VH-VL binders against BTB/POZ domain-containing protein At4g08455. Designs and how they scored, part 4

Target 1, 243 residues: BTB/POZ domain-containing protein At4g08455, of Arabidopsis thaliana (Mouse-ear cress) (q6dbn1)
Amino acid sequence: MRCISCREEYLPRNAGTCKECYVEAGETEEELKREIDDLKAKVAFLRLSSSLDHGTSSTSRSFTDVVLIASEDNAGSPPIPAHKSVLVSRSPVFKAMLENEMEESLSGTIKISDVSYDALRTFVYYLYTAEACLDEQMACDLLVMSEKYQVKHLKSYCERFLVTKLSPDNSLMTYAFAHQHNAKHVLDAALSQIVENMDKLTKREEYMELVEKDPRLIVEIYEAYLSKQVNTAAGGTSTSKTS

## First folded at step 1 (VH-VL)

Design I10 (from I01 with heavy chain H99G R100K Y102L S103P G104Y S105Y L106R Y107G F108M Y110V; framework fv_iluzanebart)
Fold by ESMFold2-Fast, scan of step 1:
Structure I10 (fold): chain C 243 residues (1-243), chain A 121 residues (1-121), chain B 107 residues (1-107)
Amino acid sequence: as target 1 above (243 residues)
Amino acid sequence: EVQLVQSGAEVKKPGESLKISCKGSGYSFTSYWIGWVRQMPGKGLEWMGIIYPGDSDTRYSPSFQGQVTISADKSISTAYLQWSSLKASDTAMYFCARGKYLPYYRGMDVWGQGTLVTVSS
Amino acid sequence: EIVMTQSPATLSVSPGERATLSCRASQSVSSNLAWFQQKPGQAPRLLIYGASTRATGIPARFSGSGSGTEFTLTISSLQPEDFAVYYCQQYNNWPLTFGQGTKVDIK
C-alpha cells in the first residue's frame, strides 16, 4: 500500500495519505484558493468595471482618441495613445476629466505629472490588460498612480507585491512611503515589522531624517509599540493588523 | 512637465553680492529636496547643500558652510543660492536638482539647466 | 562624510565596445546610489538610481549593479552619444557626495 500522493508505502492497516502529503495538499489548496481569489478580482476589474462590448469590437482599439504624456521625461518621451472609453471605465478620475468640459477632453491630451514614461506606459497597459511586471520601484510608482486615479485593483496588486518585499532593513522607509500615499495594507505590514524590531529603529540612518521632517510618524510608531506592550502585558489577544 | 528652471548667467566683480534662483514647476515643490551643486571649469561635481522647501530645513556640505546661503520661497516654488561677497574662486557653473530623500530612494532625478557665474579678478 | 571613489579616471573605448565603470563608497550606502551622465555644456542626466534601476528614457544598454560599498555601471554597446563623463552619487547619508567622475573617451 502506498500513500496516494507521494507513493510511499504504508502498512495495509494504515492505508491512506501520509501526513506529509496531507500537509502538502493543504498548502497547495490554500495557494489555489488565493490564485482563484486573485483571478476573481481581476475578472471583476475587467468585466464589472468595463463598459466595452466583449462580443464585437476589436476595431475600436485601432482608433485612439486621447494621448497621455509623462511629465518627468526631459527627452520628450513619445505620447501614449489610448481610448477614452477604456480610461473612463477604469478610473473615476479619468471619467471626471474626460466627461466634463476640461482641457483634456477638448485637446485630447492628458499630461501626467511626477511620473516616468516607463511607469505611465505600464499603468496604461494595466488599464487595458490588468497585467503589470513589478519590481519594488515600479510597484511604488504604480501604487502612487493607482491612488491618484482611483484604480483600486491596481492599488491592491501593488500593495500585495510590496508586502512580500518587506524586511527589517527596509520597513522604516516602506512605512514612510505607505503613510505618505495612503497605502493602508502596506502601512500596517511595515508598522508590524518595525514594532517587532524596535531595537533597530534608532540605529537606522533614515530614522533621524524622519524625526526631523515628519516627527508625528515616529510618534505613531512608538504609540503602536506601547499599545502592543500594554495588550501583551494584560494577557490580551493581539490586535489583528496582519494579512 | 516637471522641470527646474534656473536664472540666467551672471558676470560679477569680487566683493559683490549675488542671488541666483531655481524655479520648480509641474510637481509638488514642498515634497522634494532641492540641492545645489557647483562645477568649477573643467572639474567634477561638488555637493554644496540641500534644502527641504516645506520647512526650510537646510544642510550644507562642510566645505561650503558659511560661504553661501541656501533658501527657498515655497509660495513661488523657488529655491535660492546667495553670496554676500563673491570671490574669483566662485567662478563656476551652478546646478540645482530635486531629490526624494525618503520613500522613493531615487536620489536627484531632475536637474536645472545651470547658471554660469563668472567673477572677474 | 562618505567619500566616493571612481575608477578608472579615464576609459578609452571604441564604439560598440562594452564599458565598465567602478564606484566605491568609504562606508555602506546600501543601494542608495545613483549614476549620472554629463556631456560638455550640459546638466548631469540621471541614468541609474537605487544602484540598479534605470531612470526614465535611459536605454537598456546602461545597467547598474552592486550594493554596500562596491558599485558598477556597465554600458553594453557604446554609442557615439555615450562619450561623456559619468559620476556616481550616494544619497544614503548627509551630506550627499559625488565621485570624482570617469571620463569615457573615444579610442
Scores: ipSAE 0.011, ipTM 0.431, lowest interface PAE 9.5, mean pLDDT 80

Design I11 (framework fv_iluzanebart)
Fold by ESMFold2-Fast, scan of step 1:
Structure I11 (fold): chain C 243 residues (1-243), chain A 123 residues (1-123), chain B 107 residues (1-107)
Amino acid sequence: as target 1 above (243 residues)
Amino acid sequence: EVQLVQSGAEVKKPGESLKISCKGSGYSFTSYWIGWVRQMPGKGLEWMGIIYPGDSDTRYSPSFQGQVTISADKSISTAYLQWSSLKASDTAMYFCARHTYRFYGSGTYFDYWGQGTLVTVSS
Amino acid sequence: EIVMTQSPATLSVSPGERATLSCRASQSVSSNLAWFQQKPGQAPRLLIYGASTRATGIPARFSGSGSGTEFTLTISSLQPEDFAVYYCQQYNKWPLTFGQGTKVDIK
């Protein structure tokens, strides 16, 4: 039989998936189960926190033990209150930072560099709820934060969103962004979009800027285009049916 | 291929300033935390701190807070470790190392290391 | 901080013999433990991460086990190139901490 996911040959005992797809699916399944259990615990915690605020018009009395400050807006934006337990359970980086006697853990203040208040607020909201409202800019901001703090589900969510927004008009800039931020799914999708629309590449206003600043990116695009042309040729480098 | 290349050996006197470098290549430099590790002569490894080059977010080990400055210049894929005033006790091999992770349950660990920079501080 | 204690400080073994190195954490580090090999004049080399996963290019004779506070590195058939200092490192919490090292010497 053939694997359902990748269409590779596999043993019948694998129930429709190849060994590699089966292992990957198993790892993803265990991660998702852990995520679901974690989210259930957070919902229970938030319910308990909210019940303590029944007598007030504000839900600000939440017994938060840490505040996050957007460094870009440090003087102008309010601190974002949070619970260390939530940050630690959602991010192995926050876990490492906050479950010790480091200055950030002791002071109860975490400064986040090069991020807007709105992006940081949305990121923290995601850590509590697993929900985020995305536009293209927010998806880019949250992707960068999710990579830094190793919030893998959010990174995947932002990449899927950005792929749905790909067009011939934004693919070059999206490719450059993905290359800079190790966004492999976006990178591959953007490259495919560019290669399918090579006649438009040199007409983009960003083309000359990238030629000057990051010429290797442009070389990689041309290399991918040449590889595609060689592989689509009938005969030549194509395998015959009767080798 | 992933490489971290560090600056050459330094011989300094107490009270002098010093800045050593670690240049990354073969990967997205701005997407990985870079750590600094000290190894005093004949002794083990000590973590000093880390930086995320994408936004220069820097975290220090409590024993090194205020004693060194870690920085990065993402335009040239280079991280730095700096002293304003060296002490004889700063004599050591200094390594930079890239932090990475695996998908399930691992957190961040050092995968690639620079070759080390020997710093000697003597009268 | 989490204190990592390695034992023995020095282990003398003959080529072809099994070497067993121990690492103990002062508090649970789950499976967030790595093992490094360091030869004189060289940078540390990652052998094992996640307590038991071999890094790319590491020979099968190296194996790691353990979780929580007790960890073991085993070299099943010691080769001449394996004589080095071995360090364990926890990455469960910052500050990151290393053991003091176990030196593996030829008998």
Scores: ipSAE 0.153, ipTM 0.626, lowest interface PAE 4.9, mean pLDDT 81

Design I12 (framework fv_iluzanebart)
Fold by ESMFold2-Fast, scan of step 1:
Structure I12 (fold): chain C 243 residues (1-243), chain A 119 residues (1-119), chain B 107 residues (1-107)
Amino acid sequence: as target 1 above (243 residues)
Amino acid sequence: EVQLVQSGAEVKKPGESLKISCKGSGYSFTSYWIGWVRQMPGKGLEWMGIIYPGDSDTRYSPSFQGQVTISADKSISTAYLQWSSLKASDTAMYFCARVYKYGFRLDYWGQGTLVTVSS
Amino acid sequence: EIVMTQSPATLSVSPGERATLSCRASQSVSSYLAWFQQKPGQAPRLLIYGASTRATGIPARFSGSGSGTEFTLTISSLQPEDFAVYYCQQYNNWPLTFGQGTKVDIK
């Protein structure tokens, strides 16, 4: 499995090219920083409109061909205008919805259930710009949306953010969330955090709830803890010995 | 291992209601769309619709809109296909299948539920 | 909806022979095409996806080719276990649609 994962991440031919592109041909650090800054400025200049939600933009209104509405049951949410071509290019699910005889293709309206207006607006903004301002709640909301609409890059972005916000206080809830949504990187990081703080596990308010509703998660934590107790003389900076 | 296990064969009369099930295991059930496919005796495969169990978002093929109800219970990792009033023409094998992330293909299938409707 | 048409309806071949199955879409489905194998009393089994990518555990004798509207499944040296019905399926457009099937029989 590891060999297949490494192969999918990059092949030998691709690895050689990547090294050449990234600081192998004798470039200086300062030269590369200048090039990165220039490229960031060019990308920012060429990006599609970041003002999608600004009512004074006649261009945005004139050329949009679909609207998205947060929560089918929330009549007060403003519609979010968008371009079918952008949605289709970013999401295989939107492609299926909009290139076929589904209701969304015929009506020009896409209703997104179980999402807030702010989350949907941020999601659409990401599809246009590959940027999103995340807090812990937004990262969770967008991770769920990225799974459903198959936006792989956004899922990875949200997982990286959530890993940086892990603490002993939130690791149990984060582990349960990651397990439910197949967020592998968050799952592994949260589990490591829990195992490092096993003495606090039974003191968490969420512990008894998980024991009742999803006891397998607790069993997996216990199994991981036992595995960590073995001698790790290889690859570790500290050795734990058992009799 | 990834498994989709469907409920057993059903024999019904026209006008009766029926609900068949598809239980997923070995993967995050709420992270994958589940599709339903009909196969009439001696015929090919027909697409019925899909559901995303995480929020119960359901989409039907035009031929099946209003004819069946697709639902899911994420607490027990189970998807359902339901008829309010069966017809003899509903006699078929019904398959559930998982829709792969990032490619929208049917990668794992249930064993099928045979539904026979006769008077 | 996109109509998928398979040919021939039945293909009679001897063990060890090459079998070639065709699938045509009524409009372009790019490379979003899958091939399934179904034996009597069994669920379909995914063989090929993305027109040419072999699914996990599928023997090398199975290969797929094509893009747009014309697709081919080739079995290079038929084994006794390969006698089955084969379906093509497009997953580019909603609703998802299947071909009517090609039955591969022993000659």
Scores: ipSAE 0.006, ipTM 0.480, lowest interface PAE 11.7, mean pLDDT 79

Design I13 (from I01 with heavy chain D57K H99S R100Y Y101F Y102E S103Y L106R; framework fv_iluzanebart)
Fold by ESMFold2-Fast, scan of step 1:
Structure I13 (fold): chain C 243 residues (1-243), chain A 121 residues (1-121), chain B 107 residues (1-107)
Amino acid sequence: as target 1 above (243 residues)
Amino acid sequence: EVQLVQSGAEVKKPGESLKISCKGSGYSFTSYWIGWVRQMPGKGLEWMGIIYPGDSKTRYSPSFQGQVTISADKSISTAYLQWSSLKASDTAMYFCARSYFEYGSRYFDYWGQGTLVTVSS
Amino acid sequence: EIVMTQSPATLSVSPGERATLSCRASQSVSSNLAWFQQKPGQAPRLLIYGASTRATGIPARFSGSGSGTEFTLTISSLQPEDFAVYYCQQYNNWPLTFGQGTKVDIK
């Protein structure tokens, strides 16, 4: 029989919960209660954002003092309500923006380019909660936004996520993306992946594209590969010496 | 696909009026500001002013306030730079450039080819 | 108004060498700083925005760094097509202001 709390087996004669598992179950219940409260807060935030898309509630004015609009060239996007105090405390760029009396930010509306509504909403949610649900596209979008608005922890989180998604198939384009957006952690990991799979480099469709658009990136890959070959040719002895 | 096409070169005499144009295509014209930049022969770039075509709101450099008028006609996706009375010192290349209507993104990403204005007697 | 000062006024570099261009703002512009390349008879071309983000299609040899009041544009392994005038521009405050330019010439 498996213990309910710890999932460890115990003899069937003692069916139920062991004393240690009983104590652990009480701790788990407190964690679940905290998580339920967190989820309720997240739902309330998302619900507030959705209802304010229609802009008819006086309650909306009491909770928010700025709206953010995701604006891609061909899309109208609903406004995302927020608090200036949260934006200012989480981003030095928003601080500079909202303290500048010459800017249209004094209107209480901030338009953000080249970002989808979903990415902007997730970014704002992160500023409030320090949490974001990532897939590869969202991680790329939020990495760009975290660099633009100088949200260092989000940038690190997105880089760690992208590193876990590296494969021989996506490493060349991930390297190019990381190079363009100064994502050094992703850049180094992607380069390592490419160097370990050099025999496939020229067979990728993206290889020809990069040779045409940015040949220096290809040169850097070959230089890294040659450096690795020189090190392996030196032999397998690694000796640390006191300096 | 994004293009800014400016009107052709102009040769004018001091005291004459002039209106040059900048036509945008391949994007939502009212989602971007259009800025005007002057470059005198052999000199650097000088920002003159900017307009938001959606509401015709303008901002001018203090050096150009009252010297030129910036306007836009969103029905034909065209911005304009106008002088009521040209001076010889207005001889320059004039560039239009678009900038997204958003704080932190008001950099000029696409530029027109330039309009050369020569003012001489 | 924010005054943008570039240095040096002229930089003489051989092909394949590294070029480093500086731009200083009279007050903080955060990271709202762009770099442009202009060749004779051509419109300016956006190279870098947000102080360090390369514009689409810009080669990796171009890199930008800095924030606040001190900014740098670096061109590694300078190519013949890179000989041009380079301008920095702040877009943090009205009025928008450009530096006076740095001319990169063949040594």
Scores: ipSAE 0.000, ipTM 0.487, lowest interface PAE 11.2, mean pLDDT 81

Design I14 (framework fv_iluzanebart)
Fold by ESMFold2-Fast, scan of step 1:
Structure I14 (fold): chain C 243 residues (1-243), chain A 120 residues (1-120), chain B 107 residues (1-107)
Amino acid sequence: as target 1 above (243 residues)
Amino acid sequence: EVQLVQSGAEVKKPGESLKISCKGSGYSFTSYWIGWVRQMPGKGLEWMGIIYPGDSDTRYSPSFQGQVTISADKSISTAYLQWSSLKASDTAMYFCARLSWDYYEGFDYWGQGTLVTVSS
Amino acid sequence: EIVMTQSPATLSVSPGERATLSCRASQSVSSNLAWFQQKPGQAPRLLIYGASTRATGIPARFSGSGSGTEFTLTISSLQPEDFAVYYCQQYNNWPYTFGQGTKVDIK
């Protein structure tokens, strides 16, 4: 087995195979670093090639074969050129879209709605480099995109970041967001924060809006609080056995 | 090239105030948490607290809550660690470090350290 | 807070031999566990993150394993430059915490 490709799954390993995987990982480490540097250079080139310059050839791009557009952002947002091969390798949704003779595959244009130009550009940068600089808004935007395009690593990265930003003051809003976007890790952490600060629940500006719009969400919070009072030992620590 | 550069060594007397700095360069300063670590002479490493410069969200280790102030000035990409009244027990090496989630690294880059000596 | 316990406190290893360092967390930290090397007079240097991933520029002789509460750092063929104190650190839960350190002496 290839440790470099095992990111999504717990692959069973015997001792001999495990040692072989570690050797293979060591041998491919420099290859991955070279690929990351190349991808970073390609992203830098994409940034440069998006500039409009009369008399400069668009063919100076690194053979990009698709363009992404933040279609419902500010009018006139620049298109983001990319490589289909990169999108397909990083996202099963882009793979399905670009390989099934859909309009996007035929036209070479992918329009993404309900996202800012900056969020889309950061998302594309992540697909090329596996790096993204997050603040709370960017983490939320990228989490939504990672769910839509099934980029598991980015979703986990954004969820961990959002958990570090949890406070009693934002936990109700964060819980609602996590519930809406199936962010289980953030959901559980936000719920825990809310339950620990139940005296603040009705003081939140969002409380009455959620009671009106999604009362089941509020019921779930009260049910969790009740369960905590009955059994505070619910959910023990569990770790994998050491070999 | 990511770098964290800390201010120079300090020699102080008990009761004096002090503010030391950690300047980040080569990355988006407002997008990464900065942590402060104390190492007393001949002892191990202790987390003091962390700050997110983008919104000044600051969190302290319980042992350091109320003993120090952590702040940041994002306009000059600099984080600060401050004491209102130093004690001899504050004699230590102080490190700053960047928290990265880009590849789940944790604290990937560290400053060179600032030695603080407090003696009467 | 999560308490990190390292063992042994000190170990002496001959050059070319394997060194195995242990780190135990008082509760699960998933795989958010890092190993740092600190040489006398220097800042800590990141060796391993995510329990098992080597940081950039770290030699292949360093490897990490484990998840949850039990973690191991292995140096497969100890070199003279590996004389140092090694710290484990969890970054799963705030406040982040370090182990007390293991000092590696070369025989």
Scores: ipSAE 0.006, ipTM 0.419, lowest interface PAE 12.3, mean pLDDT 79

Design I15 (from I01 with heavy chain R100E Y102W S103D G104S; framework fv_iluzanebart)
Fold by ESMFold2-Fast, scan of step 1:
Structure I15 (fold): chain C 243 residues (1-243), chain A 121 residues (1-121), chain B 107 residues (1-107)
Amino acid sequence: as target 1 above (243 residues)
Amino acid sequence: EVQLVQSGAEVKKPGESLKISCKGSGYSFTSYWIGWVRQMPGKGLEWMGIIYPGDSDTRYSPSFQGQVTISADKSISTAYLQWSSLKASDTAMYFCARHEYWDSSLYFDYWGQGTLVTVSS
Amino acid sequence: EIVMTQSPATLSVSPGERATLSCRASQSVSSNLAWFQQKPGQAPRLLIYGASTRATGIPARFSGSGSGTEFTLTISSLQPEDFAVYYCQQYNNWPLTFGQGTKVDIK
């Protein structure tokens, strides 16, 4: 049998997964389950809090106490109201930023650069609900934000989505993106796709751009290909072996 | 190997501008916050601010807001600390350091060697 | 801003002796506390993060303990290369803040 995660041969004692991958998957599942349970509890709290809509003086009390602004849109995109308590509980970066006397905490305004209004809105919605509607661009945008703000469950969610969208046509760009943003799962999957289609590598329009900008990435691809070739015995090594 | 290499020592007069650098290598430069720390002669460490090189998002310590500019050029994996008009009180050793946020840890792990800035008439 | 206070300001000890350095935070920083060693003319070197986790390559004689507001760095058997200034730093909240330092001298 083969491990369903790493495709390595193993004894059939772990029901389709090698022992190392089985242990890692179990630990990751427990971590993600804890995060999901915490998010569900906080969403329930916020839904309960939203029931208080009969305040006679809105000037002295507000349920939203911070505003996020997307700074790369060429228009006056609407500010996104949020609760500091939600941001702080979801992100250690927001916690560090907002729980003290920094300008962002005092002004109640957080400017987020290099993101669209729609991506920022979706990110904030995910912090509240643990739900996001992804396409390839949104998954990339949210992965970048999840890395910056250390939202591990969202990063994993975006990585799983991007892996389902891998093809020979997008694998080189996806590999470069994953390398730049420490997306280990996407990186390994993209590299495998590239190595399986090495005859087309130099024909990609992105190839020369990467040779100029980051030649080490191209060297790593050739090294991976060489390692795969060296592991061949009479032409019969599995092409699906990846870590 | 992770490495941060800073520019060489500077000797300036009050009122002059200055820009010092910190070049990162051996890691994804755009995925880690880079902080700047000041150490005045014979004194302790003071955090000045932090930048995320991927989008140049910069946050300043209240004590340094408006006194310096932190920037980065991700195409050459370099962060910068800049003064428009130096004062004698800016005489100090300046360090850059990488922030590790992985595993929910928010600490400095790798430091540059420091840039000595001397401002005198 | 969280104020970090270190004591003593200077500690004079002989090689082979145990050194105990204290760090107090003006409010709880959980376990988000780091210890740094700085020798003259050098950059600070990370010793401990998470209050008690030794950084890669740091000798076992260095140990950290504490949580909340009270923290301790212990050097079990001082070596000649351990004479330096030691700083604690909280990274629970921005702005990041350092203690004023404890100088460990040979005498």
Scores: ipSAE 0.231, ipTM 0.652, lowest interface PAE 4.2, mean pLDDT 81

Design I16 (framework fv_iluzanebart)
Fold by ESMFold2-Fast, scan of step 1:
Structure I16 (fold): chain C 243 residues (1-243), chain A 120 residues (1-120), chain B 107 residues (1-107)
Amino acid sequence: as target 1 above (243 residues)
Amino acid sequence: EVQLVQSGAEVKKPGESLKISCKGSGYSFTSYWIGWVRQMPGKGLEWMGIIYPGDSDTRYSPSFQGQVTISADKSISTAYLQWSSLKASDTAMYFCARQYDLYEWGMDVWGQGTLVTVSS
Amino acid sequence: EIVMTQSPATLSVSPGERATLSCRASQSVSSYLAWFQQKPGQAPRLLIYGASTRATGIPARFSGSGSGTEFTLTISSLQPEDFAVYYCQQYNNWPLTFGQGTKVDIK
């Protein structure tokens, strides 16, 4: 988040304390609220199931409180307290980490690299509440974390947000980012926008940089463009491709 | 084409160090875990450990913890398996494999394997 | 660690016949089970994940079933290229563990 007044309040319900930060997202707000409500119910169910399993099953490991630390280079950020049962129920990666007597399970400390304190805190709060306050940077950061920790609904939420922010000016870099992080919805939307604005592709500052670093992406864009052109027949209304 | 290409066969003596490689291409290397699997001659598969190249988060099987080091260099899309001091019992075929999701996808793309022979 | 036990160790079948391979986990692995095929001199190939989902490009004659501790891989009409060693693998608990393998050879 960039808003000073809501910097310590990362949940969407707290957006009322910083209304101006969310004016531009008004169109998707109703959909996101319903999805959040659905996810809250699922989180509550999973948390209950996890707690009951621990109490009744002798094969389950003992779960205790844990702390997560953002270890972005030179960061002196405070630890973020969490419950192992919540992490396990929300992320198969955390489940594997914490249920199998790994060092993190024994020490009660999970170090997460290459992430800011604010992004990690927002991620953890999402695991508890199914709520997250997004801007473009936070959506990118949370998408990367949701991919690594396999939090599918958060990844979808971030993808929908990023799609609403697509423009001709950012579509090529957004395509590269989405390709890098297997963000299928963002990838498809960015590709469509690039193909619709194909005359601008070679004029982008980042075009030559991508040609050098990842020429396959550029080839895929041209292939998509050619496929679209081939499918654009002269003014016909053909019913079937079976002939 | 999505593929993992491993380094060539190695013949070593006990006590020597060794580092073998697994290079990914045709996909986002930092978005997939890379696991290492050992297969001793005429035996089955043994999971050794796994690394997430994006931040070098590494997990080991208890049987291999302290015996090997798994690492990755994301700038060249390459994962590594390293021994500080080889033993004759390390003679095996070593496979790398990618895994997107630890629970749903399984290890879907495998390297061709690196044969390591350790003998006096 | 979870111990995976496969049976039989060797299964001899004729081409065109149905092959059924069993895999048992020492404790529940839910549906987090994969099947791999390995031919001599080759890397393993993923056939099934999530106990019953076919991997991309795997023929429909391969099917997986089961949950908890008992799992089955079925090849409905064995083809000559299907003679190989088959491994089950659980990925519910770390360390990931493989069965010892079932060799499917020609009768």
Scores: ipSAE 0.000, ipTM 0.416, lowest interface PAE 16.6, mean pLDDT 78

